# VHH binders against Protein Syd (syd), part 4

Target 1, 183 residues: Protein Syd (syd), of Idiomarina loihiensis (q5qw09)
Amino acid sequence: MKTLEESIDALMTRYKENVPVRYTEYVEEWNSPIYGTVIDENTVEWTPCRQPEALNFDDLESALEMSFHQSIKTLFGRWYAGDLALDYQGHTISLLQTQSAEDGERLLENITGHILMKRRLKQPETVFIGLGSEDDGLLVTIDNQSGAVGLEWVGKEQHDVLSDSLAAWLDNCQPQVETDKNS
Key: E = the ipSAE of ESMFold2; O = the ipSAE of OpenDDE; V2 = 0.75 times the mean of E and O plus 0.25 times the DockQ between their complexes.

## First folded at step 1 (VHH)

Design C6 (framework vhh_enristomig)
Fold by ESMFold2-Fast, scan of step 1:
Structure C6 (fold): chain B 183 residues (1-183), chain A 123 residues (1-123)
Amino acid sequence: as target 1 above (183 residues)
Amino acid sequence: EVQLLESGGGEVQPGGSLRLSCAASGFTVSSNYISWYRQAPGKQREWVSTISSGGRTNYAESVKGRFTISRDNAKNTLYLQMSSLRAEDTAVYYCAAPYGKTLYYSPSQMDYWGQGTLVTVKP
């Protein structure tokens, strides 16, 4: 079996090979190391790079009195990249990535809100890692206790388990080269 | 350029109702998460309600059952219908939208803010 790090790196390699020109939202204030040619005020070409210091979850774990599943920390601590448009069994998923240290802090704040919502709703704690392309209310999440990857709607429990591990799920994802024209 | 303009605030009696509006330009209400926040005198800004691009709604526990968030896509406008108002609902209410993809519940991730509209609940 591949390690999660190997699966993440293999996916990033496949993404670069299949999507040679990559665009993402341009936030000049982030001074992101991934930024290449600026296309307009909102759009920039990008190339992924390793985080020199992995995004640190320690303070958030203390504040929330919890431990995040290691797969979540590994996913968000490894690369700076634009979101990855992936195909999983015919569905387009946007796998979330961070573009800079500042964007990483933004992600931790969003994760905090999500955890507090799950606690208020008395649901198992999950962490979102992706969005459905057809509806941003459809989330790809990791169950914090088990590490299982699944689908859930914002405010609802996971309704479908896609894989027992993030590594196995990523190995079954393919870069989305283009969206299909409505047939 | 994204602009958000709140309106509809005012003075009401306890138990009364108000509808707040947030008119958006340069931002499509129907395709994004958009939220209401409030700041009471002497307190920090707190989240009140969010509506997702798909129309799913969430509410702070303190307002659930009394407030309703909605939108009119044709008018590109967000609403907050407030009923059964209490003295503790007195605050400046803000419409807030993120830049890029964010889920909700963080004021620091709301990059676009309106100027606010004051709601005062007085006997």
Scores: ipSAE 0.017, ipTM 0.292, lowest interface PAE 6.5, mean pLDDT 84

Design C7 (framework vhh_enristomig; at its last look DockQ between E and O 0.39; V2 from the best seeds 0.00; counts 0 for: pae E 5.4 > 2)
Fold by ESMFold2-Fast, scan of step 1:
Structure C7 (fold): chain B 183 residues (1-183), chain A 122 residues (1-122)
Amino acid sequence: as target 1 above (183 residues)
Amino acid sequence: EVQLLESGGGEVQPGGSLRLSCAASGFTFSKYAISWYRQAPGKQREWVSTITSGGSTNYAESVKGRFTISRDNAKNTLYLQMSSLRAEDTAVYYCATSGRFLTYGSAPYQYWGQGTLVTVKP
């Protein structure tokens, strides 16, 4: 049985092997350790790098008076990387990653907005971990109570459960071959 | 650098129409959801409408049936067609995007334009 950390690492290894040239948004002031060859003002080649200090959810948990599911914290605390273009059972998705500590703080701010929206709508709290590649209104989310991975549209409840665990879901995701900057 | 520039605001009588535009640069426009917000004098900024990268649209209850959001990816431009305007629609209108991370209607971090003033009065 793999740990979630092992599943995340295996996916990153598969991604590097199947997508040998990887592009992401270039934000020069972040001085990200993942940045390689700069292509233009908005695009840079990247290589994944372990976070020397894991993204910290403590302040956000205190502010929202909640605890995030451990799988969410493990996923976003392990690697600096560009977003991963993946295929899961015919769904084309972009698995979100952070490129730097500053990008991590940006992610936490956006997660805050999502949680507040779910609370206002009186829906179960979820956290987005991926976006539909063809429509960014389609989210891959983790149910915060159960850890189940599912699909939901922004503003709606999960309409499909893909896996009861993040580790199992990641083990079944495949990298999409990327031949240019977009996919 | 992400830049958003709104235009098309002005003074109009109740029942009139206006078309707002937002010119976007510094990011891959076609890839991300983009929203309209507005802020009336003395009030909090409120969400008006969002269009996703796939073209799905959502509207605040107060504007449903009167406003239409659209995008032109070839021109990197977002539009808001406003009809049946009311005095209560008087506000500075902003376009906004969170870029890479999608949280519309409630995102605390967004790239904002400078705004364009819409005044509805007789």
Scores: ipSAE 0.364, ipTM 0.642, lowest interface PAE 2.6, mean pLDDT 87
Fold by OpenDDE, look of step 2:
Structure C7 (fold): chain B 183 residues (1-183), chain A 122 residues (1-122)
Amino acid sequence: as target 1 above (183 residues)
Amino acid sequence: EVQLLESGGGEVQPGGSLRLSCAASGFTFSKYAISWYRQAPGKQREWVSTITSGGSTNYAESVKGRFTISRDNAKNTLYLQMSSLRAEDTAVYYCATSGRFLTYGSAPYQYWGQGTLVTVKP
């Protein structure tokens, strides 16, 4: 019954309520709408805001001759935010977000590299949406075909399915106190 | 400032071996996955291998069984042991780390070294 948009919004609400002070990498040139108090040359406080224009995947889909699962486009096209430190079943995950339009373009380039690597390795196409805190080679990914959320090591196939849908997975994630100022 | 410095390149005969090193500084080396890439003349830069912070490794199909990636966290150094070298392995080899955002391939937002040239020639 709960839409992905609702799940994402609910998570952002929980995050703001439980993480009152939020830090992320400061890229002055982006002049991101999420930026608040600049802490130092590399760190800024942030507050999430809705994207005025959702990140556009059309050109990338054309270039790669593929369609991205709608959940991926929804996740990265709804909010400008810093990466979210989340707890899932006692494990800390960094949920990747876009801070600005420029950051979105960077994300698209990274996704491109990931897809091309998967193709080269003859593996099912996935898109990374998060990183494990213990090992940054451990990825949270969405299977582009099924929409299933799972875990995979960099360059390996998804080895664990966490949820059949992104919405369901996000509903089971809780904010974690972030320890890294620049994450 | 993040710095990556590759070394160990040179000329080698087909079937030979070579060991590359990448000295890293300016960040907590042990916390990050780090990768080797290479760029052959007239070709695009391509991914070669990755070793995660936890020590898991992965390789491009073209180098599997011939190349071995490893790391020494105490020395902040990445290694690439190359064996059974082929002419097609000729390239400038780069080490790279993703930094804030996970990147793959020749994405511009990774930290890169200057590279070290490997030439496989009879």
Scores: ipSAE 0.020, ipTM 0.398, lowest interface PAE 4.2, mean pLDDT 88
Fold by ESMFold2, look of step 2:
Parts: C-alpha cells; sequence; structure tokens
Structure C7 (fold): chain B 183 residues (1-183), chain A 122 residues (1-122)
C-alpha cells in the first residue's frame, strides 16, 4: 500500500513531468532555497528540494495544547516547493507548500490564527492545505481529528468532503497543464 | 520590496464617514487576500475585515453594516469605506497580507502597513 510520503513524492514527480518549467512569485526578501532563474521583478523559476529537517510542529502543539494529524505534518515537512496548481474533479486548486524554513514559520503562524478562529467559532478544527484558484477564501482543509480532506469557506465548516485521506486525495489530483505554446 | 501604505485617516464627528486607502507594491496584489486591522489605545490589535483575491468579503461583528472593504486590482489599492462612525472606532488602522494565507481574527501577517490614525471625536 502506498504511504503518504510515496503519494507526495509521486505527485511531485508527476508535477515536474507535466510542468517542466515552474514559476512562482519572486520576493527577494524571502531568499527561498527553491528559487532558480529570476524572470522579472515578480517571477522566478523554482525546483522542489527535500527539507533537510522537517518543519517542526512541537512548539505550536505545546502552545495550542493539541496534536496535529500526522498527514498535515508530513505534507508540510517533506518538500520545499512552490504551490502546486492542481485539478481534482473539476476543482482548480493551489496546493500549499513551504518554500523555506522561514516560510514554514510563517505557515505555522497562519495555522495558529486559523485554529484560534475555529475555536472562537466553535467549529471542528481543520488545517488549510490549499486554496481555490479563483478565490483564496475557498480552502482545501484537513479535518484534524479524522484526516478527511474537504472544502470550506473561511469561517465555515467543511461543506464537501473530497477524500477520507490525504494520500488518496493526492493520488487522484492532476497537475494543471499549461499549454506547450508560449504566451 | 513589499510595501503597504495606508492613507485617509483623520478626525470625524460621531456618525461621520471616512475612506481609507492602502497602496500596495512589490508583489502581485491581485493574487492575494488583504485585510484591515486596527489598534485602539491600550488595546491589542484586532481584525476588522478581509477581502479575498476573488472579491469575497468578511467583517468583524463590531463593524458589519457600517464598513465596506473593496479592492482595485488595476491600481493595486485596498479600500475601507467607514460610515456611521462611533467613538469606539478610534484607532490606528493597518492593512496587512501574508501573501498566500487567509485567516480571520488573530492571524499573524508577514507584511504590514505603517498605519493611519482615525479619531472619532466624542
Amino acid sequence: as target 1 above (183 residues)
Amino acid sequence: EVQLLESGGGEVQPGGSLRLSCAASGFTFSKYAISWYRQAPGKQREWVSTITSGGSTNYAESVKGRFTISRDNAKNTLYLQMSSLRAEDTAVYYCATSGRFLTYGSAPYQYWGQGTLVTVKP
């Protein structure tokens, strides 16, 4: 049976094969290890690389007095990469990745805010892993208790469960393929 | 370099209106959610409103129906139209973005503006 790590790595391989030159936003201050050739003031080529040490959730778990579902920790702790543009059953999604250790710390800060918001609203705790391509208020999330992958609007509960597990969901995601013709 | 520059603050009477602006540069403004926060004297910074890249809006309960957030992606500018202003709206107002993360309430943001002061006179 395929592990979550194998599903993540297989997706990364499919992504590189189908999107052989990958672009992300260039922010010079970020100094990301994935950055390659700078295309213009806002655009850089990128290549994924393995995290030498996985993003550490321990301090956040202690501060929030909770444990995160292992799939969340594995997803954000395996690669440094740009966000992956994916299609799943007609949903166009940007799957979030961390681009550097510093970006990982920013991710953890934003996860904190999301958890505190869910607690204030008395909703099941979820963690965002992706954004809708047309509206970043549409989240792809993991339910922290069950590991289920679903859709939710910011401030609302999951309204649509896409998969019982992250691994299964990733195995059925397809890279959004840019046309081979430039511009 | 990412910059967020607020303007439009000032003094108004209770019940008055102001329009705040936040000029953004150094990133692809249209791709990201952007928010207003405020900090009253002696209080912690609080979330006011967020507008997503697709134009969806959300508001803190204390400002619903009185404040309207909007964006002009062609001008890289975020707006907050404030009406029916009350003394408790007196604060320094900040715009903020984390580039690709969207949250409500206490979420930290990587990039902040310098703030613009709104004073609602007693």
Scores: ipSAE 0.085, ipTM 0.456, lowest interface PAE 5.4, mean pLDDT 85
ESMFold2 (binder alone), look of step 2: mean pLDDT 81; pTM 0.815

Design C8 (framework vhh_enristomig)
Fold by ESMFold2-Fast, scan of step 1:
Structure C8 (fold): chain B 183 residues (1-183), chain A 122 residues (1-122)
Amino acid sequence: as target 1 above (183 residues)
Amino acid sequence: EVQLLESGGGEVQPGGSLRLSCAASGRTFSSYAISWYRQAPGKQREWVSTIYSGGSTNYAESVKGRFTISRDNAKNTLYLQMSSLRAEDTAVYYCAAEFRGTTYSPYEYDYWGQGTLVTVKP
């Protein structure tokens, strides 16, 4: 059984080895350490690197009066990278990553909006970690209470549970080698 | 860098139609869920409609059947076709784009436009 950190690192290694040319959204003002060759105003080649300072959830936890499941904090605090195009048992998923400290702050703002939406709808709190490749309205989420990884539509509860834990789910994800460009 | 620019607002009589546009400079909409929001005088900002990267759409109940959201990814442009306009539709309309997932919340979008005013006057 791997730790979550080991599962994340192993996936990143598999991704680099199976997707030799990787593309992501280019945001020049972030001056991201992952940026390589710029392709156009929106697209850049990238190489992952470890976050020197892990994305901090403390202020957000205080503001929302909650604690995020540790798996969420570990996932988003470990690497700067482009989003990963993955296959999980026939599901084509874009696993979200942050490219810079600035991008990390942007992600925390987006997570805040999602949590407030779940609260307004009186649904269990989840956090999105990925997008369905066919439609961004389909989310891969972590149930904040249990840590279960599942699928849900924006505004609806999880309708399918993919795995009991993020580590187990990541260990069974494979890089989508046919996808040579992903946002 | 990205800037969202709304246009197409103006004055219209009840029952009229209007088409709003939102253009992005320096970026494409193809990877974004993009929404229209509106804020009427003295009221909080209200979600109107979202179109996802794959083309699926959702609408607030108050505009369903009267408004149609669409996008042209080649032109980096979002549209809102408004028909059967009512006095209650009077508001500043905002374009919002979110790269990471989607939400009905106006609070956490990555990019916001400056807004375009729609006035429905009897």
Scores: ipSAE 0.013, ipTM 0.345, lowest interface PAE 8.0, mean pLDDT 83

Design C9 (framework vhh_enristomig)
Fold by ESMFold2-Fast, scan of step 1:
Structure C9 (fold): chain B 183 residues (1-183), chain A 121 residues (1-121)
Amino acid sequence: as target 1 above (183 residues)
Amino acid sequence: EVQLLESGGGEVQPGGSLRLSCAASGFTFSHYAISWYRQAPGKQREWVSTITSGGSTNYAESVKGRFTISRDNAKNTLYLQMSSLRAEDTAVYYCAKDRPSWTYGRSYDYWGQGTLVTVKP
């Protein structure tokens, strides 16, 4: 039985091994520790790096009067990385990551917007962790109460539960190794 | 692929009414929540109203009781009925179906071109 930290680290290791040249959005002002060779104004090669200090959710939890599920905090507090292109049961999923401390602050602002949207719609609170690359508006989310990983459309409740835990779901994801024909 | 086309804007006097339309194509309209946003000169784009796929509605406090959002799934069209218009309602109004912009923190994937509403005495 793996801990969530072990599952995250194993996935990152598999990703590095199967995707030896990795590209992500380049934001020069973030001075990210993951940045390698700059390709153009919008694209940079990257290598993952452990966060020296885990992304802190305390202020956001206080402001929203809630507690985030521990799996969400563990996922977004462990690595600086580009988004991971993964295969899950034949579908391409982009697993979201942060590139720097400043990018982490941006992510917390984005999570705030999502939570406020769920509250306005009177839906159970979820947090997005990934995007369906093939389908507009399809999110991979964690139910904040249960920790269940599921699929939901933007503005709608989870319609499918993929796993009862993030660790188990990540263990079933594989790096996307298909050739980018536009590279 | 995805297209949104706003119409119905124009110039009206304070207290007047306008009906905005947003014609959607390239996606299954009935499956999505669709929103109205507006941007006044020199200001940030602000959310105005949302209608869910099931027809539930929500409104910004500044427009509540004056604006009514509705949809016609058979026509793939979103509407905004605007009443008791004020000078501060002057803005370009946008229809939005988005992959969540907050997920990337950059922009909505699918915005219309907007329709200008001017409220002048």
Scores: ipSAE 0.014, ipTM 0.155, lowest interface PAE 7.9, mean pLDDT 83

Design D1 (framework vhh_7aqx_2)
Fold by ESMFold2-Fast, scan of step 1:
Structure D1 (fold): chain B 183 residues (1-183), chain A 123 residues (1-123)
Amino acid sequence: as target 1 above (183 residues)
Amino acid sequence: QVQLQESGGGLVQAGGSLRLSCTTSGRTFSSYAFSWFRQAPGEEREFVGAISWSGGSTDYADSVKGRFTISRDNAKNTFYLQMNSLKTEDTAVYYCAAKRGYSYTRPSEYDYWGQGTQVTVSS
């Protein structure tokens, strides 16, 4: 009975509790609200914070003549954070996050390219939300029509459905407890 | 922590083809977007092409669209620039560059750079 917002917040809480020192790549020019102690030129400790203004998909929806599934908008509009290293049923997954408003705009550019590729290939539209482990071409994606979370290879249709909803899938993910300067 | 090494540069005649490789070392390849930049003598580095961290998105400078193709081979921790229909104005030092995830056009946004490889197109 959890809302997607509750599942996202619970995961972020579990992540903070199980990964007490979190590292991400430091981009000095971004002056990101998540940045804490700078370790070196390329590494910074981070703490998540709520987006004061949620990432807006309206212009992109208009340009692409589509509507994104609400789960995609909720996931990318809620928190600024470093990417989350997760365990899902023994598989390592990196769940994408944005660090700033500027990073959010770059995410929208990447999503645009992905949607145009799916249209060119005449495949159902999906949006990537993470990377699968042990093959860098393996994506965790949301089917835009159904909201189903699944796995797909770059340039191919979703071949494995992990969950019918993002909320249920996130509830089954656990933080990876190993920490290092390279995320 | 990523280190990049270019290879495949050289002398080629106009209309010819050349394939540049960039081999990465260090941390996980999958978390990075990769791109190629080039620099002619006395000029600033300019964007050539990029491939996203997922490989699901590619982008090219207008001057190279239809002639150059960027690709990645995650099993080899290598990404490539296939250069076809080369022109004398393609003569430059080519640099591979890496940044964590997402899109990618400004040189200042890139965290890691190779040392460059010379491409000379004669006619």
Scores: ipSAE 0.000, ipTM 0.154, lowest interface PAE 14.3, mean pLDDT 82

Design D10 (framework vhh_7aqx_2)
Fold by ESMFold2-Fast, scan of step 1:
Structure D10 (fold): chain B 183 residues (1-183), chain A 120 residues (1-120)
Amino acid sequence: as target 1 above (183 residues)
Amino acid sequence: QVQLQESGGGLVQAGGSLRLSCTTSGFTFSHYAFSWFRQAPGEEREFVGAISGSGGSTDYADSVKGRFTISRDNAKNTFYLQMNSLKTEDTAVYYCAKRFSYGTLKYDYWGQGTQVTVSS
């Protein structure tokens, strides 16, 4: 039985092992600790590192008069990393990560806009954690009340539940890698 | 709650100068890039200029290059648009913005706008 922290760490380890050269968007002003070799003005090689101080949700929780599901806070408070390209049941998902403290604050403001949108639409509050890499506007989200991981379109409720928990879902995700089956 | 508030708009004559301010609250100012946009009557909202989080990088629309300067003061949680050599074509409501993209998602935080009117 793994904790969510163990599932996140295991995924990050699998990702490093299966994706030996990792690229992400280069944002020079973030001065991210994950940045390695700069490839061009928009692309940098990266290596994950633990957040020395976990991304803090306290002010946002107070401002929105809510509590975020612990799985959301654990996911976004643990690692600085580039987004993880994952395979889930034959489809590609981009699992969102933050690259720096500055990127973390940007994420919190994006989450704020999403929550306010859900409230205006009278829909259950969810938080996006990933993007469907094959389709525009398809989100992987966590239902804030239950912690269930699901798929939803921007502006719509979850239409598919993928897992009852983030830990279980992450354990079933694989790093997206090319496989040479012929030699 | 994230808030952006413009000030400094008004009536000026062509060739004059005006300084717009955007005061912010509800987030850590130094972490974010900021932009100015404007919207003339009957037109779409257009980009004017941007400044990076460090303040080391700026970008401008071709129509305002050499005339407008964007700057920031992290101690005051405020960023500015210095508008010189104003033209009647600069007449618009000016909006400050904290704009970002997150994958395919876009979320914008805008102020309420400040009117700039340039008379001939």
Scores: ipSAE 0.007, ipTM 0.155, lowest interface PAE 9.4, mean pLDDT 82

Design D11 (framework vhh_7aqx_2)
Fold by ESMFold2-Fast, scan of step 1:
Structure D11 (fold): chain B 183 residues (1-183), chain A 125 residues (1-125)
Amino acid sequence: as target 1 above (183 residues)
Amino acid sequence: QVQLQESGGGLVQAGGSLRLSCTTSGRTFSSYGFSWFRQAPGEEREFVGAISGYGGSTDYADSVKGRFTISRDNAKNTFYLQMNSLKTEDTAVYYCAADRRPYLSTWSPSAYDYWGQGTQVTVSS
């Protein structure tokens, strides 16, 4: 039913509604539009902000001689935000976001290293979009060829497919809200 | 703010072993990814190895794989590079680096937020 853009926007709305006070790492040098009240030298309150110019993958696509799946470019080109703490069917996941144009460039460098690793290992190219919060080295990734969302360990192929599309997967993610019974 | 300080460098004979340490201060240690880079005289800074945030996925440059091991001790805010079977071509200034997000890209120096001052490792024939 929804476009990917609608699913991303709906998740951001749910996140704001369920996590009314949001904290992220403070990097003063980034002068991020999301920054609100600074709590200390390392922590800042934040509010999401639409990217005025979408993160550009063109130079990286040329350098790597590839095209990224459109869902990856849409996810990372839409919002500046802190990383989103989510629950997906019992998996505690940090969905990666960028805070600024400078942070976007850093993300592209990290993606470059991942793609080069996959090529060296002769594995299908994937792009990480999230990190397992409880399991070291567990990634949520998008298969670049199909757009399928899955789980993979660093240096290994996707071992579980969670959804055929990013939009459907995001629609099933919930903001992680701390309670007396959930750590 | 995060400060990184290397220790453990020195002179060692080819075939020997050396352990480098990097101590961190400031921020929540367990969420950070850490890496070692090295720079030989007249060369660019090159990747050696990395350990991911939250404690444990490792990656290594092909030139050191099987000889070097990275580990971390979250309780001590310290991470290590154990270097075995050292070769003369391992001679370099070794730098530790930190990425405040637990990302897995390790090859681009520009991906890292914080750097140590470096420690000299000299491997004699």
Scores: ipSAE 0.075, ipTM 0.460, lowest interface PAE 5.8, mean pLDDT 84

Design D2 (framework vhh_7aqx_2)
Fold by ESMFold2-Fast, scan of step 1:
Structure D2 (fold): chain B 183 residues (1-183), chain A 124 residues (1-124)
Amino acid sequence: as target 1 above (183 residues)
Amino acid sequence: QVQLQESGGGLVQAGGSLRLSCTTSGFTFSSYAFSWFRQAPGEEREFVGAISRSGGSTDYADSVKGRFTISRDNAKNTFYLQMNSLKTEDTAVYYCAAGPTYRLSYKSDEYDYWGQGTQVTVSS
């Protein structure tokens, strides 16, 4: 029923309502529009901001000779934000976000390495969108062919499908009151 | 299949410099935070320095601040520890470690993957 954009926006609204003080990594050089009160050299309070220019996947698609599933592009091209600490069916997931255009380029490098690894292993191409906070090396990924959201271990195939679509999966995620900070 | 491999250790004179490298494989390098720990003869493993996934956040043990610099090269799947103004007290086996992207921790048990270690010996 909802478009993916609507599901992303609804989640961001729920996150702001349930996590009124939000912390993220502070990178002064990024001059990010999300930055509010600086807490220390490494930590800043943040508020989400729409990307004025969506993160561009064109060069990467050409280099990899592929097309990314639209849900991946929409997720990473819509908001600048800190990572979102979410609860999905009792599991803590950190949903990855970008803070700036430069952070977006870092993410594209990250995605490149992941795709090349999947190709070397002769596995279906996926893209990670989140980290399982409780289990080392557990990723939340999107299957590039189908758009299905699932769980996979680093270097292994998706072993559990959580939802047929990103929009439906996000609609079932809830914000966590306490966000992970630097330990 | 996640592996970390240290290199660059060796014997160096006090006041000298040394650069350690940690090359990684089997995981998506730029999604992880990285750290260096060391273990001196007869001591527990201790924190040396850490770098976040973006490279924008770094943290160091008080004993090495101003002398050591941690950096990363995502294109080479490698991160480094530049060690300057070395002291005899810096003699230790140095370990590289990888952990969750949003955590910089002084605790060794919060890092998921470890190298086998490289010996650094600083002579007076």
Scores: ipSAE 0.012, ipTM 0.332, lowest interface PAE 8.6, mean pLDDT 84

Design D3 (framework vhh_7aqx_2)
Fold by ESMFold2-Fast, scan of step 1:
Structure D3 (fold): chain B 183 residues (1-183), chain A 124 residues (1-124)
Amino acid sequence: as target 1 above (183 residues)
Amino acid sequence: QVQLQESGGGLVQAGGSLRLSCTTSGFTFSRYAFSWFRQAPGEEREFVGAISGSGGSTDYADSVKGRFTISRDNAKNTFYLQMNSLKTEDTAVYYCAASRLFKYTTSPAEYDYWGQGTQVTVSS
């Protein structure tokens, strides 16, 4: 069976092969290595690129007095890429990615807000890794203690466990090869 | 870059209501968290309310809780501030702001994108 790194890399390879033209938000100031042809002020074609230095969680772990599950660090520290539009069992999921070191810093700030919300609500700490594209407020999250991948609504506990590991879940995701005009 | 355009605002009598709109440009509207801030003449920008990227979680300043409601319409790339039971103390320029995903913060410095501001004047 694959390591998590192998599963991430295999998904990225499948994504490149099945989605020949990929678009993402264009943030000129990020000077992202993934940027190809600029379509307009907000949209750019992209290709994935390995992070030369993995996104570092050390300062955030210290500030929050916690340790993030290794799968979260591996997922967000491996590639610069646009968000991946995936099909999981007939549902469209947007798997979050970072485009640059600066975007990685923004992601860490967003993760901080999420952790503080979970603590305020006295819920188990999770980290969002994806968004349900069809359902407002639905998140794909990793349980920080167990590494289990599940579904939760913003402000609620995980209500469904999809896989006991990120690697296994990613191996069951497929690139979204058909798009609608509203995406 | 993400661009924010506010609409609404104007003059209203105390006890009245206004709805502010903030329309965003950008392919990833559903992935941004949105907030409203306000600034009275000679004062610093203060937090009013926030809504998370997917629209599930909201947060409000104590001074507006129960009177103001933030909401979003992902299909229209727009988010709103419904202001009810307005007080003269609510008079300010109102700014919309955006950050990437699930920001629950009251600090203006943590927001990357800002609208131009819209004046709200509440008369007694």
Scores: ipSAE 0.013, ipTM 0.286, lowest interface PAE 8.0, mean pLDDT 82

